# Ledger of designs, part 5: miniprotein binders against Mevalonate kinase

Target 1, 378 residues: Mevalonate kinase, of Arabidopsis thaliana (Mouse-ear cress) (p46086)
Amino acid sequence: MEVKARAPGKIILAGEHAVVHGSTAVAAAIDLYTYVTLRFPLPSAENNDRLTLQLKDISLEFSWSLARIKEAIPYDSSTLCRSTPASCSEETLKSIAVLVEEQNLPKEKMWLSSGISTFLWLYTRIIGFNPATVVINSELPYGSGLGSSAALCVALTAALLASSISEKTRGNGWSSLDETNLELLNKWAFEGEKIIHGKPSGIDNTVSAYGNMIKFCSGEITRLQSNMPLRMLITNTRVGRNTKALVSGVSQRAVRHPDAMKSVFNAVDSISKELAAIIQSKDETSVTEKEERIKELMEMNQGLLLSMGVSHSSIEAVILTTVKHKLVSKLTGAGGGGCVLTLLPTGTVVDKVVEELESSGFQCFTALIGGNGAQICY

## First folded at step 5 (miniprotein)

Design s42 (from X1 with Y63W)
Fold by ESMFold2-Fast, scan of step 5:
Structure s42 (fold): chain B 378 residues (1-378), chain A 117 residues (1-117)
Amino acid sequence: as target 1 above (378 residues)
Amino acid sequence: TPEEQIEEYKEEGEEAKEKGDIEEARYYFSFAIKVALINGDKESEAKAYNELGEVFRKLGRPWEAEFWLAKAYRIAFKIGDEKAIAEILQELGKAYEEMGKTEEAQEMFDEAEELAS
């Protein structure tokens, strides 16, 4: 009757920007989740003809009659196949947009429109035209570069697919899906990401679905297993960025200074590969020793990002603050603002550094990285 | 209303905690925080951070518990909620004990007792 799912956000540990120029990048799941609860009406209940979406953490509710949804979304029962992920056509997406517009979303919350459209597409293709109440809650801030859209798509898909499993093993607590179900889930989540972003890379949804870490180079994604706890302070500068301009700026610098920039990209490639190797290592090296090596590699990577021209005064302010507390930080994602990662070695208390950062107007989170991907609970 | 929603999340989180469903308690208190933040409800925000700190401690993550409890403390101190400050200090003391920081734990417990009396 009731299915719960959750999916993590993600960060880029190393290799951002340089990956566009052939270097390796490493991304990791973070234990900040998007949650989805799916409730079907009792079999004895009559006169339930509605699909309801509740975003309880922001006090929004949307409801559609199944008849209205059928009018907007062309559906033939002979074409419904949850084992074959389907792309939403531009024509169907326009019809779904009308369904969303009819709910009279406030102007300040228009950023939710694509997420609601994704919900309607995924729900109707995986479940069909059956009544339900779907509750969504997220710990992830939108627009911060922490993979909130992918986490939404993955968590939604996990709940929808889990509700369709005939053999429901009722366990206590959260359970991971098997490889076959994760692959199907990830493909459906990617279709949801297309609605939100047009041409997604597949990195964010893959990290969110499978968890742990991935290594990415020249269009190839390799899944990695984390074998050490890694705790991060994540600082949101709240400074918006123009990703296209930042990417373009790096490319222009590479044209002006080709030999220097080739050396920078090669150095980043080596750092990314070494970071991945340290975290995957099962050797007898102590966690403290591994943390010191990771700390140094993060510091080096930040220096190389400065060489690419993608830092920002807000990022530098965060780094300066954390250095006073003997901590190491680097930007994550596009830079120019956005989020900053700070490694928290075993034994580190964060009260004073967080107080100082938040007094400067920044927003702080803590997260373990390299943990679980999509999970379900009955 | 936002106040009713925060109370509902708080009650369900407390119930989940009592039943030993600690991950479920995390879910409820995380969203109580979000609703409190959106509505500028500093009292509820501090209480929810305190509950989330206890949740992380019970999950065996006292370092993350300290993060949330420190946030709770700063807000409770700023709004002058002595009862909340005493409760938060007791939870900080427990978190420090689980970290092996015995001296810091005792300082927290001592200050909590002074406020309670």
Scores: ipSAE 0.658, ipTM 0.864, lowest interface PAE 2.1, mean pLDDT 88

Design s43 (from X1 with Y63F)
Fold by ESMFold2-Fast, scan of step 5:
Structure s43 (fold): chain B 378 residues (1-378), chain A 117 residues (1-117)
Amino acid sequence: as target 1 above (378 residues)
Amino acid sequence: TPEEQIEEYKEEGEEAKEKGDIEEARYYFSFAIKVALINGDKESEAKAYNELGEVFRKLGRPFEAEFWLAKAYRIAFKIGDEKAIAEILQELGKAYEEMGKTEEAQEMFDEAEELAS
């Protein structure tokens, strides 16, 4: 039996940094996916006693005997319940870490250890100790701020939960889950995110699971529906960033310049709310007119992010390049490097701007914004 | 072998396209791209990007098709694969037609025909 799942990454359209200070932020799914394929042995191969994980996009394969996994992650079968998401204890996480260490990860790839730990936890709690081969392939660049860890957790959980559904194969198309199954999936994915990030906000996994768009303010997440096509060019600067230092820097600037920074945060709040309203709008305003309004709001938001001190020379280089092609760009996420979003109005051909950006050492992607969340294929 | 694995994914992707499972075709061509990248197989990488471009065009997304086809073109051009360049230009022409960019489409078709001859 084979089950496939996919989950989208995400971008922050507006409100990054200011959201820490009480402003509204807007995040949206992007149609760049992490795919998970789950294969169980056929009855004719029933003597297979291994769990294998293949990370195709980084040329790595891991394999464990089920006996070794069971030894390291023992559980009382009476407490195993797929309908009740479970947190990984610190003791269990330490045992899982030993399983990962036994695979002899190269030093340069130690950053994968938490993702592999998440895989082992989710697999053993949802499936148990059964043999399988799990193949992961991602369209998302790692460590770029596009929600790759959340997409992994969501796609893994979707595949694992779907394997418990005993339905006839109804075509090979991708299908979305209902609200009840999405809620369960999202809660399990959040438990996976805890292993990777300790105290995740829940934003990334919620966007990845449900798709579309959300707005977030003061700990409250509101799901929104995109009612217009919106296409972005996403440019990865390949410049690493220290998110904690950037967040701290904004807070320090707010202490030094409280009145100015309060005005900046209030301006961002207004921009985020207006962007969400435009994209959600069901009125008869043309797509072109909405794109022009969004373009101007993105440009204003980037100026305010500069005022917060979170841009970077690499980000400004991307923006300067796209301006030459009459396009508008803003950073997404923490800034200081990372990814830059460029709105692509209807009718925009991107080859020349992409060629120029890639010639400068940047990595480009294209994505539709506000599309589907987690999906399953049999 | 890596070459056998790439061919298997391409065949699965082509079969998915023929069945009208265009989103499923994206999945298979995505894997073909990753295997080609891991093995430094520039010829297969360019061909897989070309297939992904056709997938986006068939999904009614010609602007995203153009993005992937342009990547295919740059790789094929760099390695001097004139046959692949001609095929990619033919697909670019179709994408431009679906965008309503008839002059650009004709330029692509004309160049493809010159290279194929």
Scores: ipSAE 0.621, ipTM 0.839, lowest interface PAE 2.0, mean pLDDT 87

Design s45 (from X1 with E66Q)
Fold by ESMFold2-Fast, scan of step 5:
Structure s45 (fold): chain B 378 residues (1-378), chain A 117 residues (1-117)
Amino acid sequence: as target 1 above (378 residues)
Amino acid sequence: TPEEQIEEYKEEGEEAKEKGDIEEARYYFSFAIKVALINGDKESEAKAYNELGEVFRKLGRPYEAQFWLAKAYRIAFKIGDEKAIAEILQELGKAYEEMGKTEEAQEMFDEAEELAS
């Protein structure tokens, strides 16, 4: 009757922007989750005819009659293809957009439209046309570059697939899916990401689905195992980003200064590879020694991001504050605002720095890096 | 109402905590925080941060516990809720004990006792 799923957000530890130009990037799961609860009516309950989506963390609810959904989204229940992820056609996406428009979203909440469209596509393809209540809650700030859209797609898909498993293993607590189910889940989540982003890279949904870390270079994603704990302070500047403009700006700089920018991209590639090697290392090197090496690499990466032109005054304000407390920080993702990562060495308590950052209007989170991927709970 | 929703999340979280389902408690308290934040309910926000801090401590993560408890403390201090401050300081003391920071733990316990009296 009830299934819960959760999926982690992500950060880019190193290699953002340079990865577009052939360098290596490293992304890691963070233990801040999007949760999806899927509830079907009791077997003894009388028929209801509605699909309800509750975004409880922002106090919004949407509801559709199953008859209306059937009009917009074609489905053949005689050939149930949960094992074959399906792309949403342009015509079907336009029909789904009408379903979303009929809910009369406030202008200030139009950013939810693509997420709701993704929900309707994934629900109808995996479950079909059955009444349910789907509750979504997220610990991730939306639009902050922490992978909230991918976490949504992964958590939705996990709940939907888990509800379709005939062997209900009742376990107390969160459990991971096996490799076969994670592969299927990740492919479905990628189809959801296509609705939100058009041409997603696949890195966000892959790290959210599998957890731990990934290394990404020239379209190839390699899964990595973290062999050390990493704690980060994540500071959300609350400054919006235009990712396309930032990416375009780096490309234009590379055209104007090709030799210098090639050297910058090569330096980032080396930093990303060394960071991955340190974190994966099973040698006798102490955690504190590894943390010092990681701190220096993060500092170097931030300098190279400045060379690419993707920092921002808000990011620099966060860095100035953390430097006063002898901490090292770098932007994560597109830059131009968004989030800043600060490595927290073992034993570090950050009360004063967090108080100072929050007094400046920034939002702070703490997270463990490289933990679990998608999980389900009955 | 938002107040009813916060109360429901807090009750569910407390029940989960009593049953030893600490991850379930995390789920409920995290969303009590979010609803309190959206509705400007500083008293409920501070209490939910305090509960989330206890949850992380029980999960064996005292540094994360300390982070959330410190947020609870700053809010409770700003609104002048001395009872909440005393409760938060007790939990901070326990988090510091689990970190092995005995001196800091004792400072928290001493301040909590002074306020509770």
Scores: ipSAE 0.694, ipTM 0.878, lowest interface PAE 1.8, mean pLDDT 88

Design s46 (from X1 with E66L)
Fold by ESMFold2-Fast, scan of step 5:
Structure s46 (fold): chain B 378 residues (1-378), chain A 117 residues (1-117)
Amino acid sequence: as target 1 above (378 residues)
Amino acid sequence: TPEEQIEEYKEEGEEAKEKGDIEEARYYFSFAIKVALINGDKESEAKAYNELGEVFRKLGRPYEALFWLAKAYRIAFKIGDEKAIAEILQELGKAYEEMGKTEEAQEMFDEAEELAS
């Protein structure tokens, strides 16, 4: 039996940082995917006692005996309840870390450790101790702020849950899960995110699971439907960032300049709400007119992010390059490096701007915004 | 080996294309690109970008096709792979046709024919 799943990455369209201070943020799925293929062996297969993980896009393979896994995560299979998502205890996580260490990861690949730990936890809790080969491939760059960890957790959970769903579909394409299964999937993916990030917000996994857009304000997540095509150039600066330091810096600025920063946060709130309304709108406004409004709001949002102190010379270099081509850009996520979004209006040919950006050492992607969430294929 | 893995992805992508499963073809060519990038294989990288460009054109997304084909062209030009350049120009021409840019399409086809001869 084989099941395939995929889950999209995400971008923050507006509201990053200000959302910590009570403003609205808008996040959207991007059509760059993490894929998971789950294969159970035939009863006569020689590897009937092993769990194998293949990270095929980076040519790495890991394999464990089921007996060894049971030693690290000891529980009776009769206690398995895939309908009740479970948190990994700190004690169990340390035991899982030993399983990962025993695979002798190269030093330059140590960044994979938490993802492999998440895989072992989710697999054993949802499937139990059954032999399988799990193949993971991702179009998303790691550590770039495009939601690669959440996409992994969502895609993995979708594959694992789909293998246990009694309803069987057969087709040559990808299909979405129903509301009940998506809610269960999202809760399991959130448990995976806890292993990777400790205290995740739930934004990344929710966007990846449900697709489209979400609006987030004061701990409340609202799902939104995109009703217009929206195409972005995504430029990865390849500059790492300290998200905690950036968040702390904004908070310190708000303490020093409370009235000015409150006005900045209120302006961001208005921008986020307008962007969401434009993209959701089914009115008679033309796509070109909506694109012009979105461009102006993105430009304003970038100015406000500069006011918060979260831009970076690498981000400004990308923005300066795109401005020469009459395009509008803003940072996405924490800033201080990471990725930059550039709106591509209908009819825009991007070859010259991409050539210039890539010759400066940046990595470019193109993506449609607000598409599908988690999907499965049999 | 990396060369074997790239070839496997390319073969599976071509097979998916022949079966009309264009999204499955996208999957395979995307990962051929990733393996080629990790191993510094510029020839395979350019060819995989060209295949991904064709895939996006067949998905009805000629602007995204142009993005990938332009990447393929720049690499093929730098390494002096005239055969690859001709193939990429043919695909660029098809993408421009689907965008309604008939003059640009013809320029691409003409240049491809000159290189092939």
Scores: ipSAE 0.681, ipTM 0.873, lowest interface PAE 1.8, mean pLDDT 88

Design s47 (from X1 with E66M)
Fold by ESMFold2-Fast, scan of step 5:
Structure s47 (fold): chain B 378 residues (1-378), chain A 117 residues (1-117)
Amino acid sequence: as target 1 above (378 residues)
Amino acid sequence: TPEEQIEEYKEEGEEAKEKGDIEEARYYFSFAIKVALINGDKESEAKAYNELGEVFRKLGRPYEAMFWLAKAYRIAFKIGDEKAIAEILQELGKAYEEMGKTEEAQEMFDEAEELAS
């Protein structure tokens, strides 16, 4: 009857940019979620020929007749292909774009087009052409680099796949999927990410699906178990950035200054590996001592990111504000704007620093990092 | 409508709290906040932040509770909602107690009592 799913966003704890140049990066799930509720109509329902998508947190609703969807999206197989993830062809994407266009999106909300296209592709491939109402809500700000598109793809896929999972696993709240279903889910979510980003790395959807942390280097992803609570203040500068231009800028600097930049990338590699080791460690070191070591590594990493040329005046303003409160911060993701992470040691009260940041026009969130991945609720 | 959506989320969140399903209550109050923000409904926004603060306190996360309660307080103060301020101060006091900050907790309770009188 009804299935709920949620998937976390993510942050890059260390290694952004340097990972393009062969260094290790570490990404972690954050406990800010995208939620998806999937409702199939009762057999007695009068109107059962429509697929409805509700984005309730922004008061938007989209509805298609199943006949119109079948016309636009070719699917001739009598068996559902949900066990085999499928890429959306360019031809099919163009047909889906027409379906989205017919819904008359306001110009200022055209950024939703790729997400709606992803929804239509994933729904029709996993469920087929059956009526439903799908409700999406997100705690994540869109386009801020916190993995909102990956969280959408993961949460959608979790809800869609969960509709075919045994109802015998009646939950008392949110429960994780088993490893086999998470692997399938992650592959489907990656196909969704291709629609949104063309050539995604697979990092964001993997973190969102599996939770905890991952370490990645030269195309290899290693899942890590977080063994300590780690609390962050996340500050959204609300400054847009051009990720491609920032990545290109670092590459150009590496060409102009190869020896210096090689040293910078090697230093980042060491920081990323040490951060992962500290957080994964089950040794007798106190949480406070681990927090102090993480704080110092974050501070060092921010200095190296500044050396790469990817900071921004908005990021520096956030960092200066948090330094006045004896806190350590670093940019996360592409830089040039976007979000800033601030480590919150055990016992830290942040109301004054948050008030100061928000009075400057920034948006603040708190999050625990390294928590759960995709979860379902019946 | 946005107003009907906020009311639906608040009702579901309160029902979840009464049943002891605190994690489900988080879901509903988080989205009440978003809808209130989009529609400029400062009164509903402050009340929803206060509810989310209570939820995080009940989840054993008083520092996150403090974050949301501080947001609730700043909004309620700006709009002059004395009843909301008193309720938020009560929740701030409870969060401080769970942090072991008994002196700060008592200050919050005392201020709430004065506003309620």
Scores: ipSAE 0.524, ipTM 0.815, lowest interface PAE 2.9, mean pLDDT 87

Design s48 (from X1 with F67W)
Fold by ESMFold2-Fast, scan of step 5:
Structure s48 (fold): chain B 378 residues (1-378), chain A 117 residues (1-117)
Amino acid sequence: as target 1 above (378 residues)
Amino acid sequence: TPEEQIEEYKEEGEEAKEKGDIEEARYYFSFAIKVALINGDKESEAKAYNELGEVFRKLGRPYEAEWWLAKAYRIAFKIGDEKAIAEILQELGKAYEEMGKTEEAQEMFDEAEELAS
């Protein structure tokens, strides 16, 4: 039996940083995916007692005997409950870390340890101790701020939960889960995110699980439906950033300049709300007119982010390049480097702007915004 | 080996295209590109970009197809692969036709024919 699942990454369209200070933020799924394929041995095939994980896009493979896994993560059948997402205890996580260490991971790839630990926790809690081969491939660059860890957790959970359903509906291609299963999936994915990040916000996994868009304000997440196609060029500056220092810097600026910064945060709140309203609207406004309005809001938001002190010379270089081609760009996420979004109006050809950006050492992707969440294929 | 892995992805992608599973073809060619890029295999990278361009055209996204095909063209030109250049120009022509850019499409087809002869 074979089950495939995929889950999208995400970007922040508007409201980053200001959301920490009470403004609205808008995040959206992108059509760059993490894929998980789960294969169980055929009934007529020779049995084995192994769990194998293949990270195909980076040519790594890990294999454990089920007996060894059971020693590290012991439980009786009465503790297995797929309908109740479970947090990994510190003690269990240390035992799982030993299982990962025994695979002799290269030192330069130690960053994979938390992802592998998440895989072992989710697999054993949802499936138990059954042999399988799990294949993972991701279109998302790890650590780029595009939600790669959340996409991994969501895709893994989708495959594992789908394989546990006795009644299966065969379809031609990718299918979404119902609301009840998506809620369960999202809760399990959040437990996986805790292993990778400690204190995740829940934004990334929610966008990846449900797709479309969300708006977030004062701890409340509201799901939105995108009613227009929206195409972005995503430019990875390849410049690392210190998110904690950037967040702290904004807070310090707000202390030094409280009235000005309050006005900045209020302006961002208005931009985020208007952006969400335009994309969600089913009115008779033309797509090109909506694109022009979104373009202007993105430009305004970038100006306000510069006022907060979170841009960077690498980001400004991307913006200057895209302006020469009459395009508008803004940073996404923490700033200080990382990724830049450029709105691509309907009919835009991007080869020349991409050539210039790549000649400067940047990495470019195109993506459709606000599409599908987690999907499965039998 | 990386060469074997790239060949496996390309073979699976072509099978998916033949079956009409265009999303699955996208999956395979995307990962052929990733493996080729990591291993510095410019010939395989260009060919995989060309395949991805065709896939995006078949998905009804000719503007994205043009972008991937432009990447394929630049690499094939630098390495002097005239056969690859001709194939890429034919696909660019088809993408431009789907965009309604008839004049640009004909320019691509003419250049491809000149190189093939």
Scores: ipSAE 0.426, ipTM 0.761, lowest interface PAE 3.7, mean pLDDT 87

Design s49 (from X1 with F67Y)
Fold by ESMFold2-Fast, scan of step 5:
Structure s49 (fold): chain B 378 residues (1-378), chain A 117 residues (1-117)
Amino acid sequence: as target 1 above (378 residues)
Amino acid sequence: TPEEQIEEYKEEGEEAKEKGDIEEARYYFSFAIKVALINGDKESEAKAYNELGEVFRKLGRPYEAEYWLAKAYRIAFKIGDEKAIAEILQELGKAYEEMGKTEEAQEMFDEAEELAS
């Protein structure tokens, strides 16, 4: 038996930083995926007493005996309930950490430890103590702010939940889950995110699970339907960032300049709401006209982010390059490095701008915005 | 070995293409790219980008195809693989045709024919 699942990454289209100060933010799924393949051994297979995790995109493999896993993550099978997502206790997490340490993870890849811990928790809670080979591959760069951890949690959970169903309809291609299963999936993925991030917002996993777009304001998440194609060039500056320092810096600027910064946050709120309205609109406005309006709003938003102090020389280098090609760009997420979004209007070819950006040491991707959430394939 | 792993992904991707499972072909070729990148295998990297370009074209996404094919072209050009360059230019020509860019398409086809001879 084999089942495959995939889940998209995400970007913040508008509202980053200002959302901490009461403005609206808009996040959208991107069609760059984390894939999970689950394979259970045939009953006649020899040595079916192991759980194997393969991270194919980084050439790493981990393997545990089921007996060893059960020692570290004990539970009464009579209390197993995959319909009720469960938080990992501090004691259990420490035991799982020992299982990960026993795999002799390379020092430069210690950042994977929490992801592996999440895998072990989700697998044992949803499937139990059964042998399998789990293969994970990702199109998303790690640590770039494109929602790779949430995509991992969502894709893992989708595969695990799908594989636990007795009856399966044979189908070709990728299919979406129904609302009830997406809600359950999203709650389990959130538990995985808690292992990786401690206190996640729920934004990343919700966008990855449901797809399309969300609006977030004052702790309230609203799901949105994207009704137009939007194509972006995503440029990873490969510059690391300190999100806490950047958030703190904006707050300090707001204290020093309260009236100016309140106006900046209010302007961002208006931009976020208008962007969402344009993308959701089903009116007769042409795609080209909508793209021009989005282009102008992105340019305005980047200026406001510069006013907040969260740009970086690497981000400005990307923007300068794309402006030469008559394109508009803005940072996405925390800024200070990380990724930059560039709107690609209908008819835009990217060979020359990508060549120039890559020659400067940046990493480029193209992506459609606001597409599918979690999907499964049998 | 890395070469065996790349060949396995390539074979699975080709099989998926033959069966019309174009999204599955994307899956396999994307990971052939990752293995090629990790192992510094520029020849396999260029070929996998070319395959991914064809996949996006067949998905009705010629602008995304152009992105991957341009990456393939730059690598093939640097390593001097004239056969790969000709194949990539043929696929770029098809992508340009699907964009309605007939003059650009013909330029690609003409250059590919010259290199093949």
Scores: ipSAE 0.465, ipTM 0.792, lowest interface PAE 3.3, mean pLDDT 87

Design s5 (from X1 with E23W)
Fold by ESMFold2-Fast, scan of step 5:
Structure s5 (fold): chain B 378 residues (1-378), chain A 117 residues (1-117)
Amino acid sequence: as target 1 above (378 residues)
Amino acid sequence: TPEEQIEEYKEEGEEAKEKGDIWEARYYFSFAIKVALINGDKESEAKAYNELGEVFRKLGRPYEAEFWLAKAYRIAFKIGDEKAIAEILQELGKAYEEMGKTEEAQEMFDEAEELAS
């Protein structure tokens, strides 16, 4: 039996940072995916006692005996329930960490430890102690702020849950899960995110699971329908960022300049709501007219992010390059580095701008915004 | 070896393309790109970008196709692979045709023919 699943990354279209201060933010799925293939041995196969994880895109393979896994993650089989997502205890997480350490990860790849721990937790709780080979591949750059950890948790959970639902192999294409299965999947993916990030917001995994767009404000997440094609150039500055320091900096600026910063946050709230309304609109407004409105709102949002102090010289270099080609760009996520979004209006050819950006050491991707969430194949 | 992995992904991508599994072809060619990048294999990198460009064109996304084909072109040009340049220009021409950019398409086809001769 083989099951394949995929889950999209995400970007924040507007409202980053200001959302911490009560403004609305909008996040959208991007059609760059993390893929998980799950293979169980044939019933006639003998001497199968191993769980194997293959990270194909970085040429790494890990393998554990099921007996060793049972020693590290003991639990009463009567408590195993796929319908009730389970949090990993600190004691169990320490035992899992030993399993990961025994695989002798190179120093330069220790950043994989939490992802492998998440894999072992989710696999054993959803499938139990059965042999399998799990293959993971991602189109998302790691550590770039494009939701790679959430996409991993969602894709992995989709494959694991789909393998337990052996009603019928679906048709030859990718298919979405129903609402009930997506809700269960999203809750399990959130438990995986807790292993990686401690206290995740739930935003990244929700966008990855459900697709399309969400808006979020004051702890409330609302799912949105994308009713227009929207194409972005995503430029990774390859500059690391300290999200905690950036968030703290905005808060300090709000303390020093409360009236000005309240106006900035209110302006961002209006931009986020207007962007969501344009993209959801089913009226007769042409795609090109909507693109011009979105372009202007993105430009305004970037100016307000500058006012919050979260841009960076690398981000400004990307923006200056894209402006020369009559394109509009804004940072996405924490700022201080990371990724920059550039709206690509219908008819835009990008070879010249991409050549210039990559000559400066930046990494470029192209993506369609607001597409599918988690999907399964086979 | 890295060369063997690239060949394996290329074969699976081409097989998927022949069967009309265009999204599966995208999956395999994306692997080929990553392995080529890690190993500094510029020839395989350019070829994989060219294949990915064709995949996006077949998915009805000629602007995304142009993005990948332009990457392929820049690499092939830098390494002086005239055969690869001609093949990439043919695919760029097809992408431009699907965009309705007939003058740009013809320029690509003309340059490809000149290099092939």
Scores: ipSAE 0.393, ipTM 0.758, lowest interface PAE 3.8, mean pLDDT 87

